# Designs tried in a protein design chat: VH-VL binders against e1svr5. Part 13

Target 1, 216 residues: e1svr5
Amino acid sequence: MDEQEIREEVALAERRATLYWWFASMLCRELDSDQLNTLCSESGRVLLDALAEEPSLAPGCQKLRRALAGVQVLATPQLELAADYATAFLGDHLGSAPPYASVYVEPGGMMFQHPHQQMVQWLQQWQLAVSFDGNEPADHFAIMLDLMGNLVLKGVDSPEAQSAQSALLAEMLPPMRRWVTQCQRQPGFYAALAELLLAFVSLDQTLIEGEFSLAQ
Below, E stands for the ipSAE of ESMFold2; O stands for the ipSAE of OpenDDE; V2 stands for 0.75 times the mean of E and O plus 0.25 times the DockQ between their complexes.

## First folded at step 11 (VH-VL; framework fv_ogalvibart)

Design i5 (at its last look DockQ between E and O 0.34; V2 from the best seeds 0.00; counts 0 for: pae E 6.9 > 2)
Fold by ESMFold2, look of step 11:
Structure i5 (fold): chain C 216 residues (1-216), chain A 121 residues (1-121), chain B 107 residues (1-107)
Amino acid sequence: as target 1 above (216 residues)
Amino acid sequence: QVQLVESGGGVVQPGRSLRLSCAASGFTFSDYDMHWVRQAPGKGLEWVAVISYDGSRKYYADSVTGRFTISRDNSKNTLYLQMNSLRAEDTAVYYCARDRGYSYGPHFDYWGQGTLVTVSS
Amino acid sequence: DIQMTQSPSTLSASVGDRVTITCRASQSIRKWLAWFQQKPGKAPKLLIYKASSLESGVPSRFSGSGSGTEFTLTISSLQPDDFATYYCQQYHSYPLTFGQGTKVEIK
């Protein structure tokens, strides 16, 4: 391949990885004040406008903007988002949606199922450091998204990492669809984020499959 | 108040079929995964089957796979267990049990009073 | 399948006694364990979930502990209402499995 094609391939991979890592950072814990300020700033507006250029992402972007606007009229916006995160993902009540793939594979919301075991193997294979002492599940969607971002960059120079992207997407999307459906029981910022995330990952899978098909 | 009421039990010959029903009230039935659990006379508890809140996912104990079918009708707030090819070992009180929800896995916060199934003769 | 083994199978005790029931899993179930109480002719009643979390309305004389493969239900001072059969149940993996039960009888 010529130098321009290589440069374009790297740039695309960097944009994809940046989005996977952005979603991972938004999901792995409640937003702190710096993240909230950045999201509400001009740079956040530019990001959401860019994502909304894609028709399949526009509805999620609109919902996320509305949720942000709704929180910003309250006395303590960051605290309200922290409460939304806890209610959506950490609650012990009906309607919470823990962001772990295992919860959505079998009925009853069980942890540490096959997706956890598979993620442990993949994280070891790709030499990615995560802190888990056997009591934390490795199949948190934020961890899966972080792995995907790493595979996207490694895929520029590795056919194995390129193939692994398709494998990870195929394993992540079915439980993610169920998770996003559960999130909608409690509309708010994190439900909107989850919807946008699913739309993004689904679009990326379609583009990877289409590009693979054309390469045949 | 949450209530679960099983019905449809009785005495039946081996190889025959029986359908159990569980009528739910006092909660939004379509929000909850539901289970069947059985207890042979004088014996302990055995989990039988689960169905997700929307009916899309089902799982069965090995002892009943291929013979029993769990189902639900959310418009009637009713859980069902279709029991085919019954064996003497299926003799038990059958309980309908509500799964508490997604928080840390399936454990049963409400149970019905049970319905007796006797497979003999 | 994860086998759950309770000890003892039966236990004779007097009102006021401290009662301890042990439940052992054939492999690690982390903290995904529940305890149930069942009286004759009645459905089981949830006492404890997540190994040590007390269900609403359950008296504080009941407590649970343990993780991994070994779990304990303790009744600090047995009351007349506590004579019953107790079951542990794992919910780490399907199929869900119960211990064989521990009958607590009056001495």
Scores: ipSAE 0.098, ipTM 0.670, lowest interface PAE 6.9, mean pLDDT 88
Fold by OpenDDE, look of step 11:
Structure i5 (fold): chain C 216 residues (1-216), chain A 121 residues (1-121), chain B 107 residues (1-107)
Amino acid sequence: as target 1 above (216 residues)
Amino acid sequence: QVQLVESGGGVVQPGRSLRLSCAASGFTFSDYDMHWVRQAPGKGLEWVAVISYDGSRKYYADSVTGRFTISRDNSKNTLYLQMNSLRAEDTAVYYCARDRGYSYGPHFDYWGQGTLVTVSS
Amino acid sequence: DIQMTQSPSTLSASVGDRVTITCRASQSIRKWLAWFQQKPGKAPKLLIYKASSLESGVPSRFSGSGSGTEFTLTISSLQPDDFATYYCQQYHSYPLTFGQGTKVEIK
């Protein structure tokens, strides 16, 4: 591999990792005012425009834009969005969508099951600390996405990290699909975000499998 | 309307095998975890086994572990319970029950009417 | 395993009575408790989930309360249709376990 090819590979990895961390940051807790402002800023618009250039992400980006527009016309957009986060992910009502992989793959929807245990092992293996909340299940999707971002960067020069990416996706995608379906019960920003996330992760899986798309 | 219909019950001798079926209708079967719960004559309810929506994960009560196998065929909307090495204490009405699932936790919102299994010499 | 103990085992009451059934868990199950009603020859029917949430279609005279290890099912005014056996069930962890049941019979 020549120097140019290496630079391109690194750049792609950085872009992928950045997106994983972007999604992780939006799911680990409710958005603060700064995050919301950034998302609605020119930089946020540029990001979504760039993502929308990918055909498989375009619908999700449009939906997210529409959801953001709906939030911005509210009197207290940040507080309303925070309430939506709490209702969707922290609530205990019928239709809530706890962001934990175990809930969607383990019988009965119990927390702290195989996906959590697997994540604990992977986080230890790759020497990554949980930055979100040490008391949260390790199979919180934000944590899984954070791990994925790190593995993407490590994967530039580590075949083990590349293999780990595939394993993590295999653990993440099935529960995420069901989670997104549950999120859609509450239309809004987070439902749109979840849909875009699923589209991105699904697309990224094709990159891991040797198909180039996102970088174009 | 959600319906669960058990079948396959009957009288068998100890040590024999029996397979129960539960036909599901009125909902997307493949989206739900399913359970077996049994009730001995004149006794209380006893959870037997659970199978995840895609059949990839299973849990059993200790009393049936190694003898019973829960399975499902989502293409047929059918839940199964293969019961081997049957004992007298396995005599019960066997119910299939739907798990509400997800954040609801493993509680049963719909039950079949049950099928009677009698194990006696 | 988590043991569920109901009290009383049998309860005699009249129509219009306030009826209370208690369920105790051997360890904390938080609010992962369901109540079922069963009539002779019939499958159990879900009444309450998550300790206090009333299942759709269940009369409002039924209510559940409690958390941790102590739970109660209350029938504010017993109706003729309420004479049955009631079971609590924990779904905090596998194996899922039921109480032994409480039979509510006519006095």
Scores: ipSAE 0.332, ipTM 0.779, lowest interface PAE 1.9, mean pLDDT 92
ESMFold2 (binder alone), look of step 11: mean pLDDT 93; pTM 0.944

Design i6 (at its last look DockQ between E and O 0.04; V2 from the best seeds 0.00; counts 0 for: pae E 7.9 > 2, off the site)
Fold by ESMFold2, look of step 11:
Structure i6 (fold): chain C 216 residues (1-216), chain A 121 residues (1-121), chain B 107 residues (1-107)
Amino acid sequence: as target 1 above (216 residues)
Amino acid sequence: QVQLVESGGGVVQPGRSLRLSCAASGFTFSDYDMHWVRQAPGKGLEWVAVISYDGSRKYYADSVTGRFTISRDNSKNTLYLQMNSLRAEDTAVYYCARDRGYSYGPHFDYWGQGTLVTVSS
Amino acid sequence: DIQMTQSPSTLSASVGDRVTITCRASQSIRSWLAWFQQKPGKAPKLLIYKASSLESGVPSRFSGSGSGTEFTLTISSLQPDDFATYYCQQYHRYPLTFGQGTKVEIK
């Protein structure tokens, strides 16, 4: 490949990885004050405007802006987002939407199942610096998204990492669809974020599949 | 109050083995990834190893891979570093350090006071 | 492996000075950078994580900035307690790596 084509591939991978990592950072725990300030700043507006240029992402972007605006008019926006995070994600699957793949592929909504074991193996294989809470399985969607961002960057010059992207999406997307459906029963910022995330990951999957199709 | 206390350091000849311990208290030990970090006399910090909260993941610096083994016993709130085939360049103060946590940050919010390992002929 | 390079290696400053220390990564580490302070005979102390987030109990005269490959620690008005060695550390991927340290000493 000539130098221009390599730079374009690297730039695309960096944009994809940046989005995966952004979603991971937004989901891994309640937003801190720096994240909230950044999201409310011009840079946050520019990001959401850019995402909304994709028709499949525009509805989620609109919902996220509306949810953010709604919480910003309250006395303590960060504390309201922390409460929303806890209500949305910190409970059993009947009363909330825990963001773990094993909850949505295993009967009874159990954590620490096979998807957790698979993620432990992948994190070891790819040597990523991801710290766990003792009560947090490795198949937390934020951890899966962080791994995906790293695989996207490594995929620039590693066919193994390119193949791993498809494998991780296959593990992540079916339970993520169910998770996002659960999130919509509790409207708010994190439900909007989950909807936008699913639209993004779904779009990225179709682009990856199209790339393989073009090879045929 | 979070406390981390290293022990097991000492003077040892090259090629010998030593096991370090780190006793943890004041927090739920089994919730945290734990690290060893060392500092040679008069030099900077070097990360050595990590073990995940449940012991399922372990990573090592290249300088110690194959010679050191990190382990933990959550029932005893204790972190270990088994150091085999010791070399002069392993001479350092060894710190145990708690990972700040929550999936995105192996950076160290609490450190022990360290235990000195001296490897000399 | 991601190499971390600090500059300067040593700096002399007076109480009240504004001090800046830089840290460069050999490849992007996003914002996954921490700053530590270490005094002789003591364990390091966390000052800043995620490039710019101030650890609880750390004075507000400390601040951090940067992303990608270039990062800065700033002490807005140096105090006697701030004479120490400062380390940056990346936590984007293993192996975790530290900068070589910057000793801030009294002029």
Scores: ipSAE 0.019, ipTM 0.616, lowest interface PAE 7.9, mean pLDDT 86
Fold by OpenDDE, look of step 11:
Structure i6 (fold): chain C 216 residues (1-216), chain A 121 residues (1-121), chain B 107 residues (1-107)
Amino acid sequence: as target 1 above (216 residues)
Amino acid sequence: QVQLVESGGGVVQPGRSLRLSCAASGFTFSDYDMHWVRQAPGKGLEWVAVISYDGSRKYYADSVTGRFTISRDNSKNTLYLQMNSLRAEDTAVYYCARDRGYSYGPHFDYWGQGTLVTVSS
Amino acid sequence: DIQMTQSPSTLSASVGDRVTITCRASQSIRSWLAWFQQKPGKAPKLLIYKASSLESGVPSRFSGSGSGTEFTLTISSLQPDDFATYYCQQYHRYPLTFGQGTKVEIK
């Protein structure tokens, strides 16, 4: 590879990783006021516009825009969104969608199962500390996305990291599909976010397979 | 409405094999984990096995491990229990049950009416 | 395995009585406990899940309480349709296990 090709590869990796971490940051906990303001700011709009240039992400982006518009007209948007987060991901009521891979692949929906154990091994292998609550299952989707972002950057210079990306996606996508379906039972910001996330991760899988087009 | 209908029960001699079926309807079968639970005559309930929605994961009670195999055909909306090396203590009404799943945990919201398996010489 | 012990094994009561059935787990199962009702020749019917959540369609006279290792099923006013065998079931860990059952019969 020439110097230009290397720069382009690095730039693409940085873009991909940034998006993984962007999603991770919004799923690891409820959005604070600053995060919500940033999301609704010009920079947030520019980000969504860029993503929307990708045909496979455009529908999800539009849905997220609509959801955000709905939140912004509320009297206390940050608090309402925080409540939505708690209801969607931390609750145990009918329709809740715990963001743990084990819940959606293991029989009966038990937590702390194979996906969690796999994540513990991968995090150790790649020497990554969990930045989120240490008591959380390692197969929390935010943690999985965080790992993916790191692997994307490492993958620029490591075939092993590239292989690890494929393995992680294989572990992440099946439960995520079911999780997103569960999230969609409660329309709103997080349902829209989950849908866009799934579209992005699915698209990114095509990059790993050598057939990728992503708006930058 | 959700319906589960077991079949395949009967009288067999010890050491023989039998395959039970559970026909599901009224819901998207492929979205749910499924269980077998049995009940010996005049006795309580005993969990037997579970299979994940896509059939990729299975768990068994110790009492049937190595002898019973749970499987499913989602294209036919059917759950199966292959029972080999049957013993007298396997005599029971066998129920298929749907796992509510997700945040609810592995409990059973719908049951079939059961099929009787009698193992005797 | 987690052992579930119900008490009493048999309970004689009259219509209108307040009935309480206890289920004890050999170790903590948090709130992952279900109650079932079974009548002769019929499949079990789910009454309560997650220790205290009433299943849809179940009469409000049924209630569940408890957490950890001690659980109770209460029928506030026994009706003729309630004479049956009741089972608790833990789903905290595989293998899933049931209590031995409590038969509620007419006094």
Scores: ipSAE 0.467, ipTM 0.826, lowest interface PAE 1.5, mean pLDDT 93
ESMFold2 (binder alone), look of step 11: mean pLDDT 93; pTM 0.948

## First folded at step 12 (VH-VL; framework fv_ogalvibart)

Design j2 (at its last look DockQ between E and O 0.02; V2 from the best seeds 0.00; counts 0 for: pae E 16.9 > 2, off the site)
Fold by OpenDDE, look of step 12:
Structure j2 (fold): chain C 216 residues (1-216), chain A 121 residues (1-121), chain B 107 residues (1-107)
Amino acid sequence: as target 1 above (216 residues)
Amino acid sequence: QVQLVESGGGVVQPGRSLRLSCAASGFTFSDYWMHWVRQAPGKGLEWVAVISYDGSRKYYADSVTGRFTISRDNSKNTLYLQMNSLRAEDTAVYYCAKDRGYSYGPHFDYWGQGTLVTVSS
Amino acid sequence: DIQMTQSPSTLSASVGDRVTITCRASQSIRSWLAWFQQKPGKAPKLLIYKASSLESGVPSRFSGSGSGTEFTLTISSLQPDDFATYYCQQYHSYPLTFGQGTKVEIK
């Protein structure tokens, strides 16, 4: 690879990683005031516009825009979204969508299953600290996304990290699809976010697989 | 420091139009909703209009709906109020006000010093 | 529209006095209430937001309380600099509305 190709690859990796971390930051906990302000600002618009340039992400971006529009008319949007977060991801009622991969691996919906164990191994392997507070299961989607972002950057110079990306996506996508379906039971910001996330991760997988295919 | 400077006020006859401007500095203008608030001489404060960060959303007081148009140019850090079909009751000091931030609800943490609009025959 | 009613309209007080201004909303606005101070010929200044949160730089003698439909602005010990007109403003829903104002003047 020449210097220009390397720079382009690095730039792409940085963009991908940034998006993974963006999604991770919105799923790890309730949005704080700064996050919500940014999301509803020009900066937020610019980001969504950029994402919408990708045809496979455009529908998800539109849904998220609509959801954000609904939030913006509220007097206390941060509190409302916090409530939505709790209802969607922390609740134990029918319709809740706990953001843990294990919950969607088997019909029993049990936590701390294979995805968690796998994540623990990967996090140790790559010597990455979890940014989550407490004893959060390692297969929380935000943690998985955070790991993915790190692997994307490492993958620029590491074939092992590239392989790890593929493995992580294979672990993350099937449960995420089911999770998104569950999220859709409660339309709103987080449902829209989940849909856009799935579209992004799916797109990213195709890109990674395509690159792998071309390298063969 | 946040600074808001209104301009464009003056004396105008009923039925005429006037355009106010508000130059903003000291903050990322495009990240905040902006408001116009007016105050008739010797009277209280009256909210007039609000515009979202990109201008995609606008809300007006009933008293000015259909006559006033709020707009913004983020590249110039400027807020505008186009006032058409002016009436005597529109006479007021017009303030531009910065929204604190979306997550805090629509209240105003900073105000300009205002510009006087007088509508009289 | 949500109507905001302040009381009293005028208040005469002396330096050192405890001053209380009340704002009533025509319907519940929860805690989405701000207080402003305005001096003659000057722009309003934010004092309190979310009913009881003191804006940065505002003296601690100012405090806000209340929720729902009844709100109070209190000046614990009136200072010469505090003679002004005070306004409450609801931001529960559009259109945003202000109280008619309370003028605090020197006795």
Scores: ipSAE 0.055, ipTM 0.711, lowest interface PAE 2.9, mean pLDDT 92
Fold by ESMFold2, look of step 12:
Structure j2 (fold): chain C 216 residues (1-216), chain A 121 residues (1-121), chain B 107 residues (1-107)
Amino acid sequence: as target 1 above (216 residues)
Amino acid sequence: QVQLVESGGGVVQPGRSLRLSCAASGFTFSDYWMHWVRQAPGKGLEWVAVISYDGSRKYYADSVTGRFTISRDNSKNTLYLQMNSLRAEDTAVYYCAKDRGYSYGPHFDYWGQGTLVTVSS
Amino acid sequence: DIQMTQSPSTLSASVGDRVTITCRASQSIRSWLAWFQQKPGKAPKLLIYKASSLESGVPSRFSGSGSGTEFTLTISSLQPDDFATYYCQQYHSYPLTFGQGTKVEIK
């Protein structure tokens, strides 16, 4: 490869990793006032415009913008988003969608199943600390997204890290689809975010697996 | 220790159905994606289908899409292939194959002995 | 679908020979390629994964190389147990596809 092509591949990996980490940060905790202000600013508009250039992401971007606009008209926008986060993710299982892969691979929605155990092994293998409380199950989607961002950067120089990306996506996507479906029981900003996230991760899996030809 | 044992093969007329089973032992079956691969007599290998560890994802070869259904019962450590509308070109030995797992992508580290399906009038 | 083409289809060789089998993909599969060995009446056995990584328990005389669209399996010094049919297989994208096979026969 030319020096130009190497620089472009590193830049692409950095862009992919930044998006995975951005989604992780949006999902790991409720947005604070500074994050909300940034998302509603010109820089947030530029980010969503860039994502929407990809046709499969454009509908999710539109839904997220509409949700933001609806919340900003309210008296206390940050508190409304915090309530939406709690309703979407922190309530009992019947009325919420806990963002953990284990909940969506087993009947009955149990935690600490195979996805958690697999994530513990991967975090140890790649010598990464979780970015959340030490008691948090390792299969929280935000933790899986954070690991993916690290694997994307390491994959530039590591065939093992590149192949690990495919393995992590295969573990994450099936439960994530079920999680996103559950999120729609509580429509709002976080339901829109979850839909956009699924579209992004699904697109990235397709590109990694190298399905380049038109469907027939 | 890892064992995969296929069963349910036999001779059947075109248009009929068969169900293949694969009994798994020696590993935690529910942790792994599982595949069916077939080989017509005297011919090469053809991938048929795959199912994810929890059964939520399934992929099929074009030659069998709409006719074959892969499934699993993790409580019984058993993989299944339901084959409907069988054709002469489906005549093959059918192998059950284990995916290696998460770090190295989908490839077959263990295979069963195979079960023969013959479709003839 | 990604087509996998092996060459040669049949190869005659003697014990001690260096044997090379080539596999070509119809489009780039990066390094997501495996090699299998199959003896008559038996299931295939995994030899190489990720183009060049040797499966545990496989003799070191087997090696794999290549990336993109061109791959090779090399047996550095053919042994009597190595007379078999060899298949390459891509796992870059579904549907998974195999080469047509290369039969290595005694000369």
Scores: ipSAE 0.000, ipTM 0.413, lowest interface PAE 16.9, mean pLDDT 84
ESMFold2 (binder alone), look of step 12: mean pLDDT 93; pTM 0.944

Design j5 (at its last look DockQ between E and O 0.46; V2 from the best seeds 0.00; counts 0 for: pae E 6.5 > 2)
Fold by ESMFold2, look of step 12:
Structure j5 (fold): chain C 216 residues (1-216), chain A 121 residues (1-121), chain B 107 residues (1-107)
Amino acid sequence: as target 1 above (216 residues)
Amino acid sequence: QVQLVESGGGVVQPGRSLRLSCAASGFTFSDYDMHWVRQAPGKGLEWVAVISYDGSRKYYADSVTGRFTISRDNSKNTLYLQMNSLRAEDTAVYYCARDRDYSYGPHFDYWGQGTLVTVSS
Amino acid sequence: DIQMTQSPSTLSASVGDRVTITCRASQSIRSWLAWFQQKPGKAPKLLIYKASSLESGVPSRFSGSGSGTEFTLTISSLQPDDFATYYCQQYHSYPLTFGQGTKVEIK
């Protein structure tokens, strides 16, 4: 590999990691006013436009824009998004969808199952601290996405970190598909975000695996 | 109102088979994980099996693994338990139970009235 | 498998008494514990979930506490309707398991 090819690999890894961390930041708690303003600003528009250039991501980007436009016409947009987050992820009502991988691996929505145990081991192995307070299990999708961003950057220099990306995606994607399906029972901003996230992670898995689907 | 009605219980000889049904009404059946729980006469409760809301995931107690099969037909709002190779220790009242909201793990907010299975020669 | 042990097995009490039933898990189940009430010839009824959360429609005289391996169900002032058998149930891991039951009888 020449210097240009190395710079292109680093740039791609940086773009991938930035997206994983962006999704993690969007999912780890309800958006505050500053995050909402940033998402509605020029920089948010540029990000969504860039994502929408990829055909598999464009529908999710459009749903997210529509949801943003819908809340911006209301009296208290941030409060509406906080209510949507609580309804989608925190409620004890029918159809809430807690964003933890353990909930979706075995029947009954149990917490602290195998994905949690695996994430504790990976966070220790890669010397990363849990970013949430002590009340969150390690298998919150936001934590898994944050780890993935770190592994993407480390993967430029580390075959072990490259292999870990595939292992993390294999742990994350099956429960994430179930989680996103559950999110659609409560349409709104966070359901749109979850759909876009799944499309992004699914696309990234395809790129890592080197699938031949583009030839068809 | 939520209603669960078990049927199919009876007296059978050891080694034989029996199929239980649980008819559900008053809620969207396909939104809920469903369980079988049994209680031997004069004894405590024993969890038997679970099936996820879409039928894609199942889990069984060790005492029944390989002999019992849980299934559901969401188009008929019905939960089933196929019980093969029955033993005397399978004698119990069998309850179907609805898992409360999926987001809080498997604890049972509604139960049927049960159907008695007696395994005796 | 997580073994659940209740004590006492039988409890004699009078109307108005404060009663406490204990449930011990063989390993930590965090707070993933439910309590059920069962009367003769009837299905169990959920009282408490997540160790301390009261199910809708359950009288406020019922309360639950504990975490890890030790849990209690308390009835602050026993009423005639409360003479029944009570079960704890863990839902931390499959297989789900119940305690053996505590029968609350009239003295």
Scores: ipSAE 0.134, ipTM 0.667, lowest interface PAE 6.5, mean pLDDT 88
Fold by OpenDDE, look of step 12:
Structure j5 (fold): chain C 216 residues (1-216), chain A 121 residues (1-121), chain B 107 residues (1-107)
Amino acid sequence: as target 1 above (216 residues)
Amino acid sequence: QVQLVESGGGVVQPGRSLRLSCAASGFTFSDYDMHWVRQAPGKGLEWVAVISYDGSRKYYADSVTGRFTISRDNSKNTLYLQMNSLRAEDTAVYYCARDRDYSYGPHFDYWGQGTLVTVSS
Amino acid sequence: DIQMTQSPSTLSASVGDRVTITCRASQSIRSWLAWFQQKPGKAPKLLIYKASSLESGVPSRFSGSGSGTEFTLTISSLQPDDFATYYCQQYHSYPLTFGQGTKVEIK
């Protein structure tokens, strides 16, 4: 591989990782005012516009734009969005969508199951610290996405990290699909975000498998 | 409205087999994990088995492991329990129960009325 | 396996009484605890989930509390319709396990 090819690969990896961390940052906790402002700023617009250039992501981007527009006209957008976060991801009511992989793959929707155990092992294997407190399940989608971002960067020069990406996606995507369906029961910003996330991760899986789409 | 209807119960001799069915209606069956729970006459409730929404994962109580098989046909909205090598202690009313998905763990929001299985010589 | 122990096994009470049923787990189950009501010849009915969340349609006189290893179901004012057997159930881990039941009967 020549120097130019290496630079392109690194650039792609950085872009992918940045997106994973972007999604992770939005799912790990409620957005604060600065985060919301950034998301609604020109930089946020540019990001979504760039993502929308990918046909498979365009619908999700449009939904997210619409949702953000709805949030911005509210009297207290940050607080409303925080309430939506709590309702969607922290609630225990019918229709809530707890963002833990175990809930959507293990029988009975039980937390702290195989996906959590697998994540604990992977985080240890790759010597990555969990940014969540010790009581948070390791299969929180934000944690999984964070791990993925790190693996993407490591994968530039590590076949093992590339293999790990595939394994992580295999663990993450099935529960995420059901999670997104659950999120859609409560339309809004986070439902839109979840949909876009799924589209991105799905697209990225094809990239990892050698089917390039999000390459430019 | 959600409805679960068990069938297949009856009187059998020890060592024989029996297959229970649970017909589901009023909800998207394929979206929900399903359970079997049994209750011996005059006794408490005992969890028997669970099957994931797509049938890919199953768990059993130790008391029935190796003898019972839980399965489902989502195209028929039906849950099954194949019971082999039946024992006297398997005598019970068998309930199918729906697991409320996405609610932080397996708790049962709907139950059938149960079907009685009697294992006796 | 996690053992669930209810107390008392039988409780005699009158209409209007405050009734309290206790459930103890052999190890911490956090808040992964459900309460069921069962009447003779009927299937169990979900009352409480996640230790303290009231199931939709369940009268507000029912309440659940507790975490870790000790849990309580309370009926603030016993009604004629409340005479039944009550079960706690942990769903912290498989195998799922129930308490032995508490029969609430009329005094």
Scores: ipSAE 0.406, ipTM 0.792, lowest interface PAE 1.3, mean pLDDT 93
ESMFold2 (binder alone), look of step 12: mean pLDDT 93; pTM 0.946

